# Ledger of designs, part 4: VH-VL binders against Laminin subunit gamma-3 (Lamc3)

Target 1, 177 residues: Laminin subunit gamma-3 (Lamc3), of Mus musculus (Mouse) (q9r0b6r508to684)
Amino acid sequence: HIRSDFRHGAGGWQIRSMGVSKRPLQWSQSGLLLGLRGGEELSAPKKFLGDQRLSYGQPVILTLQVPPGGSPPPIQLRLEGAGLALSLRPSSLPSPQDTRQPRRVQLQFLLQETSEEAESPLPTFHFQRLLSNLTALSIWTSGQGPGHSGQVLLCEVQLTSAWPQRELAPPASWVET

## First folded at step 1 (VH-VL)

Design i08 (framework fv_ivicentamab_arm2)
Fold by ESMFold2-Fast, scan of step 1:
Structure i08 (fold): chain C 177 residues (1-177), chain A 119 residues (1-119), chain B 110 residues (1-110)
Amino acid sequence: as target 1 above (177 residues)
Amino acid sequence: EVQLVESGGGLVQPGGSLRLSCAASGFTFSSYWMNWVRQAPGKGLEWVSIIYSGGSTDYASWAKGRFTISRDNSKNTLYLQMNSLRAEDTAVYYCAREDYSYGYDFDYWGQGTLVTVSS
Amino acid sequence: AYDMTQSPSTLSASVGDRVTITCQASQSISDYLAWYQQKPGKAPKLLIHDASSLESGVPSRFKGSGSGTEFTLTISSLQPDDFATYYCQQGYSYSDLEYTFGGGTKVEIK
C-alpha cells in the first residue's frame, strides 16, 4: 500500500491551480488543513504516480478530522494518465455523527470505471491505460469555501494495492460483485 | 484575547525607507498566515502582502521588489520593510490575521500605523 | 486579480431603514467573499465570511447573499451603530494569490 500519514510533514503534497504549484500547505501533527480555494487542487507526490494497475478495483481511502459543528466538504478524487482523466465520488458516505465533538471520518474511492460514483466514465481498457501511467492523483472539492465553520484536516491518504501472488490474477477477478 | 499592535509609522521623504512592526498576542502566532493591508487617506482598502506560517511570501504586484514582509515567531512579531517609498505609499498600514491558513478573510486587525511620504 | 465593484459609493439612510449594498466580481469567485465594517478612525471589522455566514457576535440584522459574480449585504432596520463604510473582499485565486477589496460603500445619516 502507498500511504501518506502526515506525521512528519506534508509528505510532498502540494496545492496546485491549473497545474501550477500555489501557496504552502498548513501542516500540524493532526494533519494537513484541507482548505482549497476555487480552482485549487491538492496534488499527490510521485510515490502515488506511475504504474498503479495493482490498485485496479481497490480503494483510495481518505481519513479526515472534522471540527465541532463542521461538515466534510464534497470531495472528489481526480485521476489523470495517458491523456485521460476521471473524477470519482466517494463510494461510502460518512454516517450521521454527533457534531458537538471533533470527529474522524473516512471516505473511500473505488478505483473502478464501472462504479456509479465515476464521472466521465471510461471503457475498461482506457482506464487500464490511465492506471498504467498515472500522471496525477488529486483531491478536489466542489468549489464551496469551507470558511470558519469548515476547517477539515486531511490525516491520511492510502492507495490500496492488491497483494501479488505467484500466479497473476486478471484485473477483473479483483473486484467482488 | 487576540491583539495586534502596529508601530513604526511616521514621516519619511520620497525615496526613503521605513520598517513597520506588528506585535501579536493572545494566540499561537506561528500557526497563522499574516497580512499587511493599507488604506490611503479617504480611500479604500488595498492588500499589500502575505506571509505564510511556513515563511513563504506573496505580494501585490505594485509592492514586489520594494516591500519585504517577514516574521519572527520567537517574538510574535510581523514586519514590513518598505524601500524606495513614494508619495502614493502614504497610508494607514494594518496588520491583519487570517483565521485559518486556507481562509481569505481577516478576522482580527490591528489599529493601524500611519506612514506619510512627503518632502 | 479580480476586480470588485461596489455600488452605491455613498448611501444616505435613516435609523430603521432597510439598506442594501451590492458587490460585483469581474469573474466568478464562487462564495469566497467577505464583508467588513469600518468606522471613522478605526480598523475594519469582519461581519460576514463565505458570502452569507455571519461572524460570531455580529447582529442578525446583517445578512449576506449571492454567489458567483453578484453579492449583496443587507442591513434590516438600520441602527445608529451601523453608520459606517462597508467593504467586500474576494479570496478566490487561480494562477496567483491576490486579495481584492471593493471600493467601499459609505452609509451616512440622511
Scores: ipSAE 0.006, ipTM 0.477, lowest interface PAE 14.4, mean pLDDT 80

Design o03 (framework fv_oberotatug)
Fold by ESMFold2-Fast, scan of step 1:
Structure o03 (fold): chain C 177 residues (1-177), chain A 124 residues (1-124), chain B 107 residues (1-107)
Amino acid sequence: as target 1 above (177 residues)
Amino acid sequence: EVQLVESGGGLVKPGGSLRLSCAASGFTFSDAWMSWVRQAPGKGLEWVGRIYSETDGGTTDYAAPVQGRFTISRDDSKNTLYLQMNSLKTEDTAVYYCTTEYDILTGYYDFDYWGQGTLVTVSS
Amino acid sequence: DVQMTQSPSSLSASVGDRVTITCRASQSISSYLSWYQQRPGKAPNLLIYAASSLQSGVPSRFSGSGSGTDFTLTISTLQPEDFATYYCQQSYSTPWTFGQGTKVEIK
């Protein structure tokens, strides 16, 4: 699995618009402040790029820290590779909660063609081709949805990989002296 | 317990400059996101801008009417917030409030604490 | 920018009355809404956060409700110290924006 946990900094993530870095990221050990403005994307460092075909059918997981009573903005994941581009919506949405404490929520983006009722699904062949040479992986807000300027932290990003020959379930642990 | 005290307001001519200060006590200032909110005489509240905690990098955001003219800064060793106002216009005339904003570390939400305000009058 | 509109702009009430103030957002803000009270000559103070959560130290006669675009502040039994101006504020997207205010005056 490829991860950014932001424990030691922004880890090479950058705010970009049309591929150009626009402004400094706001960082704490709890995560990156996810205050994206119109036309901005939060772009992944090189470790998330290249041949990612082992991630086909697996989720990209974003862990967010959301303020009390709130919910995350409408976030999309954008992937580009091999001359193709694709925007993904989360497979599930967290519900807002009315508590005093901030809470952590996860958004999962499944890397495979969508259901037959979904708009413009990318055929399996093209999805695999895109993942064979991933050139960009970006987080952005979709549609007319507002962006949060200072209340949502991006705490972790995980690009999940399948085991090359296994079903994703590791064998039971055993101890050898 | 928590107290915010603004100072530095006064009469200034259009095109002039003024610096406001806000002295904070009773909480861990370095962990707090701080904002300035203004209120023109007889009018409603208008957010001016914010500065993030030093732990979160201390960067700033501004409302469009003041972008490029106003600068927010902080000195955590003195528990003091500043608003540097340049190229002042008559429409900047207002009471300026220092406020605490959401802080993930302390659980403060929105504008939890406010100072008494300091009046800035921009007039010839 | 998210625009906040309050209704009414002013109202007259007597001690003991039930007062209701509404606030509308130009787009969905989930539950990222706060209510403030400003007494004459004083700074605002926070009454309600997250649309319905009562701030510590605020009397239980104050309550908030709503989500998405439509929000309500209710004062169940108006007291003399409640004659003030009330503001809603969205904290969903910068710039942070306030409603124009509702002045609660002595009848």
Scores: ipSAE 0.000, ipTM 0.469, lowest interface PAE 15.5, mean pLDDT 79

Design o04 (framework fv_oberotatug)
Fold by ESMFold2-Fast, scan of step 1:
Structure o04 (fold): chain C 177 residues (1-177), chain A 123 residues (1-123), chain B 107 residues (1-107)
Amino acid sequence: as target 1 above (177 residues)
Amino acid sequence: EVQLVESGGGLVKPGGSLRLSCAASGFTFSNAWMSWVRQAPGKGLEWVGRIKSKTDGGTTDYAAPVQGRFTISRDDSKNTLYLQMNSLKTEDTAVYYCTTDSYGDYEWYFDLWGQGTLVTVSS
Amino acid sequence: DVQMTQSPSSLSASVGDRVTITCRASQSISTYLSWYQQRPGKAPNLLIYAASSLQSGVPSRFSGSGSGTDFTLTISTLQPEDFATYYCQQSYDTPYTFGQGTKVEIK
């Protein structure tokens, strides 16, 4: 699986606005502040792009930290590739939580060509083409932030693969001659 | 000054019951979330449960080992927190602390602790 | 449940030493971590909250750092009153859980 946990900074993620210069990301040790302004998207680094056909039917998982009294804003995942684009909504609703407690929320986005809420569903062939050369994977919000605190942190993004690559094991300790 | 004082600890036989009290002073008790934390002799700290302020619903949460046996309650008119312990087991032997469950900027912590009261469950 | 593991379980140190204690969570807890000091026979005392925020009245030789799963408590110049047991605690999810403790002993 491909993952960003933001331990070492923004990890190549960037805010893009439609045809306008990039705004600097606000990073904390716990994640990225997901305070997107109108027309802004949070765009994934290269490691999430390219040939992602092995992720067909698998989830993209976002982990958010939500302040007390809040709920995650309406978040959508936008995919672009091979001249095609598709926006996806989360496949499940977050569980209800305590009003006073801060909480972690996971949102899952299934990489499928059709959802009931998709604006422009694609034929399977076209979606496979999109995934064969993914040129953008972006997070955007269509609504306001949660509560008056208005601060939601993106703590983790995971792109799931049906055939996960095995990481190389650290080399065995060798007796140096 | 701001303080918490526990009382009610003692020796009780397995299967017995005991009620602990925690008297609060020096702060607005009715606004505070309160927790109980215990420590078995020579062991580490273990969270028992908490009770929210009335404004936040006055609900309780418990750690699995005590769920169904222990009940946390509060009397805001007396500035007192209670822990009712039923069906006591030898594993419940510990010093019991009451503590304020305070909220900072999106973070929770136990900022005020009582001196503790010893509960011994044995024959 | 979120499991908290401290390292080391104990250490021996001298007055004036720099002491470092680590705490690892079984899953990401952001900065929802507090550090407590417990002197023998006494109740715990809050040192650090929100992983790195120093509690009012706590000496500046104490500092905390970390986020996610890995956290550190540092005592820059150990004093005689610092020989105690230290606990980390996550408040990210209930049940709240503590590390097993690190005992700082006289060398």
Scores: ipSAE 0.000, ipTM 0.446, lowest interface PAE 17.2, mean pLDDT 79

Design o05 (framework fv_oberotatug)
Fold by ESMFold2-Fast, scan of step 1:
Structure o05 (fold): chain C 177 residues (1-177), chain A 125 residues (1-125), chain B 107 residues (1-107)
Amino acid sequence: as target 1 above (177 residues)
Amino acid sequence: EVQLVESGGGLVKPGGSLRLSCAASGFTFSNAWMSWVRQAPGKGLEWVGRIKSKTDGGTTDYAAPVQGRFTISRDDSKNTLYLQMNSLKTEDTAVYYCTTDWGSYYDSSGYFDYWGQGTLVTVSS
Amino acid sequence: DVQMTQSPSSLSASVGDRVTITCRASQSISNYLSWYQQRPGKAPNLLIYDASSLQSGVPSRFSGSGSGTDFTLTISTLQPEDFATYYCQQSYSTPYTFGQGTKVEIK
């Protein structure tokens, strides 16, 4: 699978607004400060883009670090490709936790069309077309919610494929890679 | 800059106990998963065990040779990792390193990007 | 437990040589493999993670490849500071296990 763990920097992620690069990201050892303003999105580097059909039906996993008294913001994953766009909500909500302590939260976004999870659901074949040439993968937050939103860090982004689960052998002709 | 400094090593008799400490600085210790790795004189590396961050549950995992004898703990207020070693055997003689280990959702992450200088534990009569 | 076997256990090389070290897993570990360098008297240093990803600050002469059970570390143009012992390590399952090491010595 494809991963950004932010251990050594922003790894090519950028804050964008209306498709234009904006202000610099703030990085810490644990990840990127997820202090997005209205209209801003956190855009993935090229390694997450292109033909991602092997990820159909697989999760994108975001790991967040939430400070004491903070709450995970309403995060959406936005996908663009082949002239199409789709926003996904987390496939399930994280379990309730003691909000008085620092905590790690994982959000899973299943890469499949659905009226329950998608803001603008797509027909199945249109979603397959989108994944065949992914031109953007972005994280954004509406900034709304019943709780307060403290300073939240994005610690990891993982785009899952079938490869680790199948444990496929290397090709027989593999000599040098 | 990231620094890990081990201490507490020394000479101990078989059946004895020692507690190792690892003082961390230059990063947010409370966010990090931490591991202990050891190396017997002239031999290769052997993973001892790990501890997850408190926010990830603070759970521990151990290699079979030390299970039930060693305990890993952490004190986030002091940015310190500990290894309590009980019922020590001569085959526990090694340099002990503390390492950072950034865990993943699948619990298959286990690469160690920062290492301390190591502390020598000698178990001999 | 996943067993890791390195080949060769030692080799002699000269500055400027291309060096390759092989690591084999007893079962498929996908790409969950890291390579470490240990210079004499020093702690190990991470070179490569996830089979082929170069750690920040590590010279580009180091590269890794492979997936499944067979992996290689390549040093394209050996430098004096590269005379060291190299270890592979799997992170596919606990307990995490290392290869026995490959010592790169001056010819």
Scores: ipSAE 0.000, ipTM 0.464, lowest interface PAE 17.3, mean pLDDT 80

Design o06 (framework fv_oberotatug)
Fold by ESMFold2-Fast, scan of step 1:
Structure o06 (fold): chain C 177 residues (1-177), chain A 124 residues (1-124), chain B 107 residues (1-107)
Amino acid sequence: as target 1 above (177 residues)
Amino acid sequence: EVQLVESGGGLVKPGGSLRLSCAASGFTFSNAWMSWVRQAPGKGLEWVGRIRSKTDGGTTDYAAPVQGRFTISRDDSKNTLYLQMNSLKTEDTAVYYCTTGEYSSSWYDYFDYWGQGTLVTVSS
Amino acid sequence: DVQMTQSPSSLSASVGDRVTITCRASQSISSYLSWYQQRPGKAPNLLIYDASSLQSGVPSRFSGSGSGTDFTLTISTLQPEDFATYYCQQSYSTPYTFGQGTKVEIK
């Protein structure tokens, strides 16, 4: 599995924005502040990119620290590769917790071609193409309110693989005549 | 393989000064938050203070009994943590441990790595 | 400061016994609690972090539970190497504070 735990810094993650000047990433003692504005995305470093087909059907897991009375913002995971893009919603909701206390929350995003709100958004073939050369993996929020801005911390991101260890496919030259 | 080795302990008179060192190896020291924890003879554990990594601001926090007398510093080029102890009192007599954790943050700040400890005795 | 109080301060037990140690925080600390074991003349060893997570390499007979203000460390079947002093520690806020310790002695 591929992980960022943010315990000693931003780990190569960056805020990206198309139409607005990039804001400096805010790193607190526990992780990255998820105070994303409209048009901003938190973008993964290169270790999460490239051929990720071994992660098909496996979760991307985000660990958040949520303040008392707070709730996780509506987080989406955006994938780009091979000229394609897809946004995914969490595949499961976290277990109920006492909202009066600070708490840890995990969100899981299954890497698959179907989202809860879509009518077959991508054929499997196209999604496999996207995963064969992942060029971006980004965290985005839709409708984050003022009450949650700068309060929720991203503490860990894990990209899960079907295999505990990554195995490289034989080079094309190994099979070619 | 993470290792922490303390040195600099010894006998000192009340009002004196002493500097402890902690040599770190087996991890990226410059990224780690480091703490000092002490234990008086036959007594329990007491957190002394910590220093954050430079990328996290390099700030220090201290327990009230040592604030204003003790200073924690680090030298990332030497992978070494320091505790400068001034105006020592008999109640500062303790074994001093250098500690760090796999998760060095306010959210999961626990100590899974400890040095062997170094004894500081403050008496006349 | 968050004050941590352990109960009991000491106990006598036999190999094979189930041992429970409790720790109470003066205010809610969520799950930001760790348990340490200290054998005589040795540095402490982390047993449990985040109230209930077993540290890698620690025997499964150790378990932690609780949240908020009340926490428990349980040793399901005491072994000879478990005669030691146990400490809880909160990492919710600085200054970090330890309980006074519970000494587990042979009966």
Scores: ipSAE 0.000, ipTM 0.464, lowest interface PAE 15.0, mean pLDDT 79

Design o07 (framework fv_oberotatug)
Fold by ESMFold2-Fast, scan of step 1:
Structure o07 (fold): chain C 177 residues (1-177), chain A 124 residues (1-124), chain B 107 residues (1-107)
Amino acid sequence: as target 1 above (177 residues)
Amino acid sequence: EVQLVESGGGLVKPGGSLRLSCAASGFTFSNAWMSWVRQAPGKGLEWVGRIKSETDGGTTDYAAPVQGRFTISRDDSKNTLYLQMNSLKTEDTAVYYCTTDYVWGSYDYEFDYWGQGTLVTVSS
Amino acid sequence: DVQMTQSPSSLSASVGDRVTITCRASQSISSYLSWYQQRPGKAPNLLIYAASSLQSGVPSRFSGSGSGTDFTLTISTLQPEDFATYYCQQSYSTPLTFGQGTKVEIK
């Protein structure tokens, strides 16, 4: 699992606009304040990038903390790699209701080219190329307005990898057929 | 264009039954939590109950006056919400509105849609 | 259940007046409060959600404030189309509950 839990800082995450670093992040031990403006995105540190093919078919999980009277903004995940780009929507969105306490909600983004969450699905070959050299993983929203909670925190981001099963398989030369 | 169209209202005797329907269009009905709200003639608004989307468990909640007598259900293949009313009382006389409570993909009440309402009269 | 009480039950006003309607919850509902307008013979129309957020398409003369138990709806400069009944609603817990309504009438 590759994860950021923000317990000890922003962990290399940055607010960017058009690929350029912009204003500073607001951090607390509970997480990053998720107050993105139009054109801004929250960009992942290097540990989430590179060859992520083992994450194919696995979720990216975002954990948010929402105050009792607040609602999380609509969030999208953007992936770039090998000259390709794809935006994903969450596979399930949390209800903003039913709470008297600050609550933690999780958003899951399935890393799959045929997912209904995909904005513009890619053929499998192209999606595998994108994951083979991931150059950006970013979080953005339609914009947090005055009518939304200003205290929504990003508490954790997890990128899940499949365990390689064939590492312990006998080499082909040991198999007698 | 979003539309909610209620039907099935009418005159019914005390102790009788009636089924209301609400036909939805212009949004992804299967992602919506749907509610029924009623208004007695010349009175205020009263929430009747709601049903969550199937992905959120498909569970129902009811106001105390209707609990055990009314049942809310949905047919996502037909984009239709239902209210089955049993053991009707004169106090149930009202205009019944179909409304969206929560739509998946919305984090607030921006998708607050109401139908035109259908009148239910419970009288001898 | 959360009880919602509106004040006043009715008021008389003239075009151009500032109108304030209050809503009080029997327990804290944080900011889970909406304001609705209902014109005679029409379905309710959402004005304000999350206590203070103006619904898209609603004129800026409408504003909401408050949190916890005490909330207000203000119409800064009353227009002819604003003569209607106004309801507050809490969505903090089920059952959802409405206030009894405030009727804004022509003087």
Scores: ipSAE 0.007, ipTM 0.484, lowest interface PAE 12.4, mean pLDDT 79

Design o08 (framework fv_oberotatug)
Fold by ESMFold2-Fast, scan of step 1:
Structure o08 (fold): chain C 177 residues (1-177), chain A 123 residues (1-123), chain B 107 residues (1-107)
Amino acid sequence: as target 1 above (177 residues)
Amino acid sequence: EVQLVESGGGLVKPGGSLRLSCAASGFTFSNAWMSWVRQAPGKGLEWVGRIKSKTDGGTTDYAAPVQGRFTISRDDSKNTLYLQMNSLKTEDTAVYYCTTEGWDYGDYAFDIWGQGTLVTVSS
Amino acid sequence: DVQMTQSPSSLSASVGDRVTITCRASQSISDYLSWYQQRPGKAPNLLIYAASSLQSGVPSRFSGSGSGTDFTLTISTLQPEDFATYYCQQSYSYPYTFGQGTKVEIK
C-alpha cells in the first residue's frame, strides 16, 4: 500500500491552482489543514503516480478529522493519466452525527471506471490505460466559492494495492519449454 | 497590518438592543470563521458564539446564555462581522472581543483578537 | 459542558523565577487546549495551542505540556512583561470554555 500519514510533514503534497504561483500548506503533527479555495486542488506526490494498475478495483481511503461543530466538505478525487481524466465521489459516506466533539471520518473512493460514483465514466480499456501511467491524483471539493473549506484536517491518504510490491509477471507468450 | 477593530459599544438599559461591529483588515476575511468572546469587568473570558465562512455553510453557534437573544452575521463585501444583541440583561455587561477561530493552525485556537468594545447594561 | 479549573488563582513572583500554572478539565479533552496571556487593559494573546505548540512570535521561555485532563503552562525565566493573567481554554467540545484565570503579579 502507498500511504501518506503526515506525521513528519506534508510529504510532498502541494496545492495547485491555475494562475497561482505557490501557496504553502498548513501542517501539524495531526495532519494537513484541508483549506482549499476555489479552483485549488491538493496534489499527491510522485509515489502515488506512475503505473497504478495494481490498484484497479481497490479503494483510495482518506482519513479526515472534523472539528467541533464542523462537517466534512464534499470531497472528490481526480485522476489524470494518458491524456484522460476521471473524477470520483466517495463510495461510502459517513452518516451525519452530532459534532460537538472532534471526530475522525473515512472516505473510500473505489478505482472503478463504470461505478455510480464516477462523474465521467470511461470504458475499461481507457481506464486501465489511465492507471498505467497516472500523472495526477488530486483531492478537491465541489461547490467551493471564493472561500476555503472548513477547519478539517487530512490525517491520512492510502492508495490500496492488490499486491504488496510492484512486479509484473512476464507474459505467458514469453515462456517456452 | 492584520487587525480587528470593534465598535458600537455603549450604555443601554435592560431589555434594550445594541449592535456591535468588527472591521477586519490584512487577511482574507471571507475565509475566516469568526467568534465573539466577552469578559465581564474583573472576571474571566466567556465564549459567546461563532459564524462559519460561506464556503463552510455560514452557520452560527451560540452559548446557552445568549441563544435566542443574540445574532451573529457577517458582510464579506465590507470585511465586517456583526453581533446583534436583543433583550439585554445586566449580566451581559462586558468587554466584547471579536476573534478569528484558528483556521491557519488546524488546532481550534483563537489567534487574532480585536481590542474590544465595552457594553454596559444598567438602569 | 466541560469545566476548566486553573491552579493557583493568583501567584506572586520575581523576575527570573520559574512559574508553573496548571489547568484541569472535568473530562478528557485529548490535546485540544490553548493558553492565552492577557496584560492589564489589553486583549488576550494566544501563547500555546494543541497543548504544547508554541504560537509563532511567542518567546521560547513559554512551554506547555499535558494531555487528557491535566495541563501545565511553564514560564522558565519570568520577565517584566510576563506579569499578566493567563487563561486555559478547551476546544474539544462546544460550547468552548475557559479556565477562571491565573494572575501572575509582582512579588
Scores: ipSAE 0.013, ipTM 0.579, lowest interface PAE 7.9, mean pLDDT 82

Design o09 (framework fv_oberotatug)
Fold by ESMFold2-Fast, scan of step 1:
Structure o09 (fold): chain C 177 residues (1-177), chain A 126 residues (1-126), chain B 107 residues (1-107)
Amino acid sequence: as target 1 above (177 residues)
Amino acid sequence: EVQLVESGGGLVKPGGSLRLSCAASGFTFSNAWMSWVRQAPGKGLEWVGRIKSKTDGGTTDYAAPVQGRFTISRDDSKNTLYLQMNSLKTEDTAVYYCTTDEGYYYGSGSYWFDPWGQGTLVTVSS
Amino acid sequence: DVQMTQSPSSLSASVGDRVTITCRASQSISSYLSWYQQRPGKAPNLLIYAASSLQSGVPSRFSGSGSGTDFTLTISTLQPEDFATYYCQQSDSTPYTFGQGTKVEIK
């Protein structure tokens, strides 16, 4: 599994517009402030990129910290690779929570050929080609629908890989994810 | 307890104007995205439009039938949502409901105590 | 715009019956679908959000399922207070759109 936990800084994540860094991130020991403006996206460091075919059908998991009275913004995950691009929406929505208390929310994005902005889904062969040389993994917020950003913090991003057959057992930390 | 109370409905002639209000309490109104939904007598629900929180840009979106005639605004100091209706048509006759959009996409702001106000009737007739 | 089509437009049922209402979107909306109940003379009440998540305070006899374009609302054991009109609504994109409604009437 590949993770960013933001315990010691932004971990190489950057705010970009058209692939160029535009402004500095706000970081605290609690996480990155997820306050994206129009045209901005939060771009992953190199450790999330490259050959990610072992992640096909596996989730990217975002952990958010939401303040009392707050709500997470509508988040999409954008993938680019091999000259292709695809935007993914959360594969499942989080369980009901008491909004009067601060809370942790996990969003899962299945790495599969679904939920394109375009009319038709990306063919499986093309999606696997995209994952064979992932050049960008980005978080952005839709201008559509309800919700607000406020003081929502990004606490963790995990890219899940299929269990490697070369090992006897997975690390204990993967079980707790 | 989340409460939404609409007011300002009444009888108006075609081509006339009317302003609806929605008074909100029990939640942080300034953080919420707000929508208006209407229902013509004996008909189904129809979304009218939405306004985002000022933190999220304060922008508005409208359904095609009301675009250019209706304006949604908010006064966060009064916890009040407004719908200004101009050039009213008989087809605009409906009960108008105020709703909140907060937390809806992801379910994490998921506790709805009263997602809809009681509604206010607007009748456009000669 | 995303069109929402409900079926049936009306149905007659008896207390204790299992009732299923379907909703179809003209294009994929993932899980961005809610179900509402409207009793005569009252404002709508949220039953289900995110296609399958039961709203706090709503009886467990209500359940939702589906994703993409096809969705269902099920009432496992109809009660007297459930005779009402039910609406689905997509929140995938603006304009938000509702189904035409399904009226559940006493048989």
Scores: ipSAE 0.000, ipTM 0.469, lowest interface PAE 14.3, mean pLDDT 78

